# Designs tried in a protein design chat: VHH binders against q9y6x5. Part 32

Target 1, 379 residues: q9y6x5
Amino acid sequence: LPPKLLLVSFDGFRADYLKNYEFPHLQNFIKEGVLVEHVKNVFITKTFPNHYSIVTGLYEESHGIVANSMYDAVTKKHFSDSNDKDPFWWNEAVPIWVTNQLQENRSSAAAMWPGTDVPIHDTISSYFMNYNSSVSFEERLNNITMWLNNSNPPVTFATLYWEEPDASGHKYGPEDKENMSRVLKKIDDLIGDLVQRLKMLGLWENLNVIITSDHGMTQCSQDRLINLDSCIDHSYYTLIDLSPVAAILPKINRTEVYNKLKNCSPHMNVYLKEDIPNRFYYQHNDRIQPIILVADEGWTIVLNESSQKLGDHGYDNSLPSMHPFLAAHGPAFHKGYKHSTINIVDIYPMMCHILGLKPHPNNGTFGHTKCLLVDQWCI

## First folded at step 19 (VHH)

Design wk3
Fold by ESMFold2, fold request of step 21:
Structure wk3 (fold): chain B 379 residues (1-379), chain A 127 residues (1-127)
Amino acid sequence: as target 1 above (379 residues)
Amino acid sequence: QVQLVESGGGLVQPGGSLRLSCVASGFTFSGSDFTAIGWFRQAPGKEREGLSDIYGSSESYTSYSDSVKGRFTISRDNAKNTVYLQMNSLKPEDTAVYYCAAGEYVRGSDHWTYDYWGQGTQVTVSS
């Protein structure tokens, strides 16, 4: 019988929160399992793209979810946080829950992970919740544990998603230790509830659990704004996404739009699509617009004079502030082991190994995660 | 269905205090971790300004703009489905129509969005 795996994401959990705040429950989880201190995520460091990269092992250009806001010029379709259900957007890749539930005697369950309420390749998670931010963590957890414990065919892969600390991180910023301490204490209590629920149901010793995140968070300020209206008339382009990576669809000559933008601010890099740095792996998809604007860390691109955000993410994926962590516990994992770094795309082939699934072609490297696993030689 | 009703506005002298109330109906604002009630104001000829909000289901999380931090305090009474704004040390520049609004946070939005607004209550700080 293949092992079972629960994949948990706390959105916007910056890696160094572990060092800078107290997490008694998460620290106990780590002590009995493994920790990867930094996970290098994919560019752009946004929620939908990175959650899909975790479950596909693909860069954004390869899986097609290239931002939280997208436009497809051929079909004229729009994607957003409130308009994300069209399979068109998701069908450029096969996420692990689809592969898993197509095996004999296996099913998949999901509580709010991006894409799990969409029929991707005509296949929707066997058990799922439609996305609704009003559903409590406890209800999400209760559904997931019910499905793990009572389903036929058995649920062998499950996902669970929670919006914090991202929601509060945007509101306060990561440097607001007073407010973020209260937010992060609540998250640690939720991790304690998760572990206790699994123990009470007899799942804890035989279930593999990964707790991770999609990105970090950096501090923003009203003193660090880039006002596009000061540099270019809005009639010259269509704005597909704004900050910190703006996606610009020119309405006039592309070179003219580029030239107006390139001197707009010393705190913003302006790239023609063909000039986007290769290390971003962010070029070869039609959903990536002809011009992107990449703000420096902590800078906000605006059309108006102010921003209510004190924290943001989406910046260059080489920035440590953009990196989440990964912790894991279960029969597949060593106990008391710490690892410095992996790439977020490495999580997918590791999960496929744990579940006995053949991975689809992907950008991950299984060798990077071998040291986490009891059945592997660490070299 | 969703309604927000402000009350407690009026005329007050500089240095004085007022307490605004926002009564919600058609939803329970403490029923979700990601629903917020915020206070905003709009002075004549100015844009609407966010002042403070409160969110969370069992625990309360609060935020304040720099313009009111230390002078204004947001609180709530979950049993009455009511949010309060205690306004101390009032100044003539606090003169505005004050609104409460209900907002939410959703995955991938990167910001809190306020969709439901009250009708407003006038606050005038003058001798």
Scores: ipSAE 0.835, ipTM 0.929, lowest interface PAE 0.7, mean pLDDT 94
Fold by OpenDDE, look of step 19:
Structure wk3 (fold): chain B 379 residues (1-379), chain A 127 residues (1-127)
Amino acid sequence: as target 1 above (379 residues)
Amino acid sequence: QVQLVESGGGLVQPGGSLRLSCVASGFTFSGSDFTAIGWFRQAPGKEREGLSDIYGSSESYTSYSDSVKGRFTISRDNAKNTVYLQMNSLKPEDTAVYYCAAGEYVRGSDHWTYDYWGQGTQVTVSS
């Protein structure tokens, strides 16, 4: 029988939550599997880009989902959380569920994972749910596990997505111990439900399960605001994305716009597109705007509007507060093994290996995950 | 189809208390972990201000702005599909029209968006 893999994401699960809060179900999951303590995600550290990097193994400049809000100057199209269904945005890469279906006589399943309810390269997941935040975790889990258990051809790759603790992280901030304790307790209970469901269905021993996240969360404050309106007139540019990485489309000479912004705040770096640091791998895509502003950790870029969020993400991907974790369990993984760090793009070649798929060209390094796998030599 | 109806506003002296109610119809706010009911207010000449919200299907999660924290308490009755705002220690600065709103969190967002609003109820704090 072909190997099966379930990829689960809890959005905005900061890696150090594991050290600062109690997760009895997740810890049990880890105890019987493997843990990567820190996953260095891709810049910018946002939901859509990082989830697509997980399933493509590509940096954002390569897979083309470069933000949660995008603009294409040629087609004049916009991408946003409320407008993400156009295959135009996704077709610069091939996600693993498409590969899974095209390389073998296999099916894929998806519950709310970004891009899974969109036909990419004229291929959509064999089983999927249209995104609806109102759908409970239980219902998502039930559908995924039903498809894993009863589908023909068999579902060999499945994705499951949940919006917490990101939603609450934005609301409370990650440093709110009282409220985040309750939120994270609920997340751990959901992991318990997942494990219990798999055991009840007889899937637990044979199914490979990865639990991870796309990014962390940093504390924001009303005392750490960068007001762009104090630096430049709004008529001089179009704002494509705002905070903490602003994407600026100049309406006047780019140099003039740059000069107005370059000294706007000591807590914000301003880059011309060609000067974006190489380490971000965030330059070689037309969807990246001519000027980007990168706020320091914990700083929020605003216009003449008040922000009520106390937590945010999207910052420099080298910041520990932006890093998620990865835990895994199943026949492909060791038991009781802990690893320090991998890159988020490394997950893709690992998943391809587990599923017996030939990976598309990617930025991941399979060698970084060898120690997690029972069939590999750990050097 | 979705409607929010506020009640409970009125005139109160400084230091007094009021309890606002928001009855929701056309949807069940407790049916989703990512549906929120929030209270807002707008004073004359000022921008609308978020005060408090509540969300969660099984467990209630609440938040408060600094301006009302410790004085206002949000709660809900799922059976009645009603959200309450208990306002204590009211100040003249609390004078405003108070609005109930229903919203949701969406994947890829960085905030909760409120799409449905009540008609508002006047709260006046004056000696």
Scores: ipSAE 0.911, ipTM 0.956, lowest interface PAE 0.5, mean pLDDT 96
Fold by OpenDDE, look of step 20:
Structure wk3 (fold): chain B 379 residues (1-379), chain A 127 residues (1-127)
Amino acid sequence: as target 1 above (379 residues)
Amino acid sequence: QVQLVESGGGLVQPGGSLRLSCVASGFTFSGSDFTAIGWFRQAPGKEREGLSDIYGSSESYTSYSDSVKGRFTISRDNAKNTVYLQMNSLKPEDTAVYYCAAGEYVRGSDHWTYDYWGQGTQVTVSS
């Protein structure tokens, strides 16, 4: 049988949740598979960029999804959560489901994963759902598993996405033990449902399953606000993206805007595009705006508005609070093996290997995941 | 068409209680884990502020602003597609128009967005 892989994302699942909360189902999943404790994601640590990095193996500057909100100065197009279906934004890279889809006797399936309901390079998944947050996990799971089990050509790659614990993380903050305990318990139950369904359908032993996330969550507070209005008049710039990494499009001279912002707060770094630190790999794309503001961990950039979010993400990708985890199970993976850390872009070459796909040029390092795989030599 | 109708407002003395109701039509709020019903208020000359919300399909998740925590309780009746706000220990500062709103969490938005609003109900706390 051709290898099959299901990639599952629970949005905003911070890595250290595994240490601070109980996950009986997930722990059982890990016990019979592998765990990467920390996954260093890409900068900025946001949903659309990081999910696309997982499936392309590319830094944001390379795959072109550089934020959840983007603006292209040439075409005057906007990208946002409510406007994400224009292939223009996605076509700077080739996601793995497209690569898989173009193979003979293979098809791809997707439930709510970013970009999967968009024709990318004139290819859309054979089976997909239009994004709708109202669709239950059960329905998503049922569709994915049905497609994995009954499709012709067979579905060999599938994605499944769920918006928690990100949604609740924003609402409660990650340090709310009481509420987040309940939310995370529900997530573990959903993992239990996933495993149970796969077993019931006879898929469990032959299907490779990766459970991961795009980013973590940090605690925010009303006491840690950076008000841009105190530093610069709003008429002098357009805000393309706000917090914790603000993308600034100047309406006046860029240098003037920079000078007004550079000392706005001791808890915010201000970069001209050409001065963005190399370690971010966030410079070489026209969709990155001329000025970037990066708030310190836990600080929120605001205008003359109050933020009601108690948790947020998007910060420096070196911060542990921004890091998700990766767990995997299936014939391709060892059992009972734990690894400390990988880069999120490393997932792509690993998935390509599992599926027998030739990877497109990417920023991942296959060597970082070799020890997870049974067919690879690992000392 | 989505519609929200508030009721239960009125005049009450300080320390008193009121129970607000919000009846939703045109959708079932308990049908999705990412649909929320929230209560907001706006006092004269002040900005609208969020007070409390409830979401979840099988299990209810609630949140409260600091200004009402411990005094207000949000609940729902799924069968009636109604959300309630029990307001106890009311203060003059609680005087405002109270609004019910319905919203959703959307992937990549990083916030709960309320798109549908009721007409509001007046709550006046005065001696």
Scores: ipSAE 0.911, ipTM 0.955, lowest interface PAE 0.4, mean pLDDT 96

Design wk3
Fold by OpenDDE, fold request of step 21:
Structure wk3 (fold): chain B 379 residues (1-379), chain A 127 residues (1-127)
Amino acid sequence: as target 1 above (379 residues)
Amino acid sequence: QVQLVESGGGLVQPGGSLRLSCVASGFTFSGSDFTAIGWFRQAPGKEREGLSDIYGSSESYTSYSDSVKGRFTISRDNAKNTVYLQMNSLKPEDTAVYYCAAGEYVRGSDHWTYDYWGQGTQVTVSS
């Protein structure tokens, strides 16, 4: 039987939650599998970009999903959460579920993972759910496990996505211990449900399962605001994305716009596109706007000083607060092994290896995950 | 058709209490973990501000703005598909039209969005 892999994402699950809260189900999952304590995600540290990096192994500049909100100046197209189904945005890369279906006589399944309800390179997941936040975790799990168990050709790769703890993180901020404890307990319970379901169906011993996330969450405050209106008139630019990484499309001379913004706040770095630090791997794409503003950790870029979010993400990907974790279980993985850090793009070549797929060119390093795998030598 | 109807507003003395109700129809607010009912208010000449919201299916999660924390309490009755705002220790500054709204969290939006609004109910706090 071909290897099978289920990739699960709990959006916005900061890595250090594992140290600060109790997760009996997840800890049991880890005990019988592996843990990577920190996953360095890609810049910007947002949902669509990082989820696509997981399944492509590419930096954002390479796979083309460079933000949750994008604008293409040539076609005049917009990308956002309400407009994410145009293949135009996704076709700069090949996600693993497409590879899985094209390289082998296999099927892929998806529940709410970004990009899975879009035909990419004229291929859509064999089984998928259209995105709808109102669909319960139970229903998503039921569909995924049904497809894993009863499909022909067999589903060998599946994705499952859940919007917590991101949704609550934005509302409460990660420092709200009382509320976040309740939220995270619910997440752990859902993990328990997942494991139980797999055991009940007889999938647990043979299915490789990865539980991860796309980014963390940092605490925001009304006392840490950067008001762009204080620095530049709105008529001089178009705002493509706002906080914490603003994407600026100048309506006047770019240099003039830059000069108005460069000293706007000591808590915000302003970059011309060509001056974006190399370590971000966030330069070589036309969808990156001419000027980007990067707020310091915990600072919020606002218009008219209006903001109600107590938590946010999207900041520098070197910040620990932005890092998720990765846990895995299954025949491909060791038991009781913990690893310090990998890059989020490293997940793709690992998944390809597990599934026996030839990976597309990617930015991941398979060597970084060898210690997680039973069939590999670990130095 | 989604509808929200507020009630319970009125005139009260400073230090007094009111209980607002928001009856939802056309949907079940407890049917999803990512559906929220929120209370907002708008005073004359001021911007609309969020006060409190409640969401969750099996259990409820609540949040409050600093301006009302400790004084206002949001709750819900799932059987009646109704959300309440208990307002205690009312101040003249609380005078406004109060609105309930229904919304949801959407992947990649990074915010809770309220798309459906009630007609509002007037709350006046005055001596």
Scores: ipSAE 0.929, ipTM 0.965, lowest interface PAE 0.4, mean pLDDT 96
Fold by OpenDDE, fold request of step 21:
Structure wk3 (fold): chain B 379 residues (1-379), chain A 127 residues (1-127)
Amino acid sequence: as target 1 above (379 residues)
Amino acid sequence: QVQLVESGGGLVQPGGSLRLSCVASGFTFSGSDFTAIGWFRQAPGKEREGLSDIYGSSESYTSYSDSVKGRFTISRDNAKNTVYLQMNSLKPEDTAVYYCAAGEYVRGSDHWTYDYWGQGTQVTVSS
């Protein structure tokens, strides 16, 4: 039988939640599998970009999903949460579910993972759900596990996505222990449901399961605001994305716009596109705007009309608060092994290896995950 | 169609209490973990202010603005598809039109968005 892999994402699950809260179900999952304590994600640390990096192994500049909100100056197209289904945005890369789907006697399934309800390179998963936040985790789980168990050709790769704890993290902030403890308990219960469902269906021993996330969450405050309106008139630029990484499209001379913004706040770095630090791997794409503003951790870029969130993400990907975790279980993985850190792009070549797929060119390093795998040598 | 109807507003003395109700129809707010009912208010000459919201399917989660924390309590009755705002220790500055709104969280939006609004109910706190 071909190997099978289920990739699960709980959006906005900060890595250190594992150390600060109790997760009996997840800990049991980890005990019987592996844990990577910190996953360094890609810049910017947002949902669409990082989820696509997981399944492509590419930096954002390479796969073309460079933010949750994008603008293409040539086609005049916009990308956002309400407008994410145009293949134009996704076709700069080939995600793993497409690669898998194109294999003989294999198919892919998806429950609301970003990009999975879009035909990419004219290929869409044989089984997928259109995104709808109103659909319960249970229904998503039921569909995914049904497809994994009863599909023909067999589903060998599946994705499952859930919007928590991101939604609540934005509302409460990660430092609200009272509320976040309840939220995270619910997440752990959902993991329990997942494991139970797999066991009930007889999938647990043969299915590889990865539980991960796209980014963490940092605490924001009304005391840490950067008001762009105090630095530049809105008539001088178009805002493509706002906080904590603002994407600026100048309506006047770029240099003039830059000069108006460069000293706007000591807690914000202003970059011309060509001056964006190399470590971000966030330069070589036309969808990156001419000027970007990067707020310091915990600072929020606002306009006068903007509302304040208590938690946010999208900051420097070197910040621990932005890092998610990775846990895995199944025939491909060791039992009771913990690893310190990997890069989020390393997940792709690992998944390709597990599934026996030839990976597309990517930025991941398979060597970083060898210690997680039973068939690999670990130094 | 989605409809929200507020009730319970009125005139009250400082230090008094009111309980507002928001009856939702056309949807079940407890049917999704990512549907929220929120209370807002708008005083004359001021911007609309978010006060409190409640969301969650099986278990409910609540939030409060600093301006009402400790004085206002949001709750819901799933069977009646109704959300309540218990307002205690009312102050003159609480005078406003109070609105309930229905919203949702959407992947990649990074915020809760309220799309459906009631007509509002007047709350006046005066001696």
Scores: ipSAE 0.931, ipTM 0.966, lowest interface PAE 0.4, mean pLDDT 96
Fold by ESMFold2, look of step 20:
Structure wk3 (fold): chain B 379 residues (1-379), chain A 127 residues (1-127)
Amino acid sequence: as target 1 above (379 residues)
Amino acid sequence: QVQLVESGGGLVQPGGSLRLSCVASGFTFSGSDFTAIGWFRQAPGKEREGLSDIYGSSESYTSYSDSVKGRFTISRDNAKNTVYLQMNSLKPEDTAVYYCAAGEYVRGSDHWTYDYWGQGTQVTVSS
């Protein structure tokens, strides 16, 4: 049987939730598999960029999905969470499901992973769901398991995406233990349902399953707002993305816009594109705007208004609060092994190895994940 | 077509109680984990204020603003596709038009957005 892999993302699942909340089902999954306690993701620590980094192994500047909201000055195209289907945005990289299904006797399936309902390089996932947040986890799982079990050529790579705990994390913040414990208990129940469904359908023994996330979450507060309108009239720039990394397209001389912003708040760093720290790997793409504003952890950039968010993400990727975890189970993985950290871009070459695919050029390091795999020498 | 109809407003003395209802049609709010029904209010000369919302399919998740926490309770009856706001210990400052709104969360939005609004119901707390 060809190797099979299911990649699951629970959006916004902060790594230390595993230590601070109860997960009986996820802990059973980990006990019989592997855990990476924290995954260092890519800057900016947002949903679309990090999901694409997982499946391409590339930094955001290299794969071209540089934010959840983007503008391309040459084509005048806009990208947003509600306008994300133009292949133009996605075509700067080749995601793993495209490479996989172009192999002999293989197909790919997808339930809502960002980009899987887009024809990237004129190739769309062999089986997929158009994004619709109203589709339940159960329905997503039913479709994925049906495709894994009933397709010819066989589905060898599948993805499954769920919006929690990100949705509730934004509403409550990670420090609201009462509300977040109820949210996280539901997610653990969904993981239990996933495992039980795979067992009942006879898939569990021969399917590799990765459960991971794109980023974490940090606590916000009405006491930690940065009011841009107090520093600059909005007529001087076009706002491409707001918080916590604002993307600023000047309408007047760039230096004048920079000068109005540079001392706006001690809790915000203002970067000309050429001055963005090298460690972010966030400079060499035309979709990165001429000026970015990076708020300190827990601070929210607003336009002279209150914020309803009590949790947010997108901050500096060195912050532990921005880091997700990775757990995995299946024939490719050791049992009961814990690893401290990997980079999120390392997941791609590991997945290519498991599936027997030649990775495209990428920023990941296979050596970082070898200790998770039964067929590799760890050292 | 999505429709929201508020009812239960009126005149009440300080310290009194009212129960607002929001009947939804054109969708079932418990059919999606990421559809929320919220209550908002707007007093004359003030901006609209979010008070409380409720979401989830099998489990109800609720939130409250600091201005109403402990005094107001949101709940729902899934069979009637109706959301309630129980308002206790009412104060003259609670005088406003109260709106019901439907919102959603989608991947990559980073916030809940409310796109569908009722016409509102007046609540007046007289001293």
Scores: ipSAE 0.826, ipTM 0.927, lowest interface PAE 0.7, mean pLDDT 94

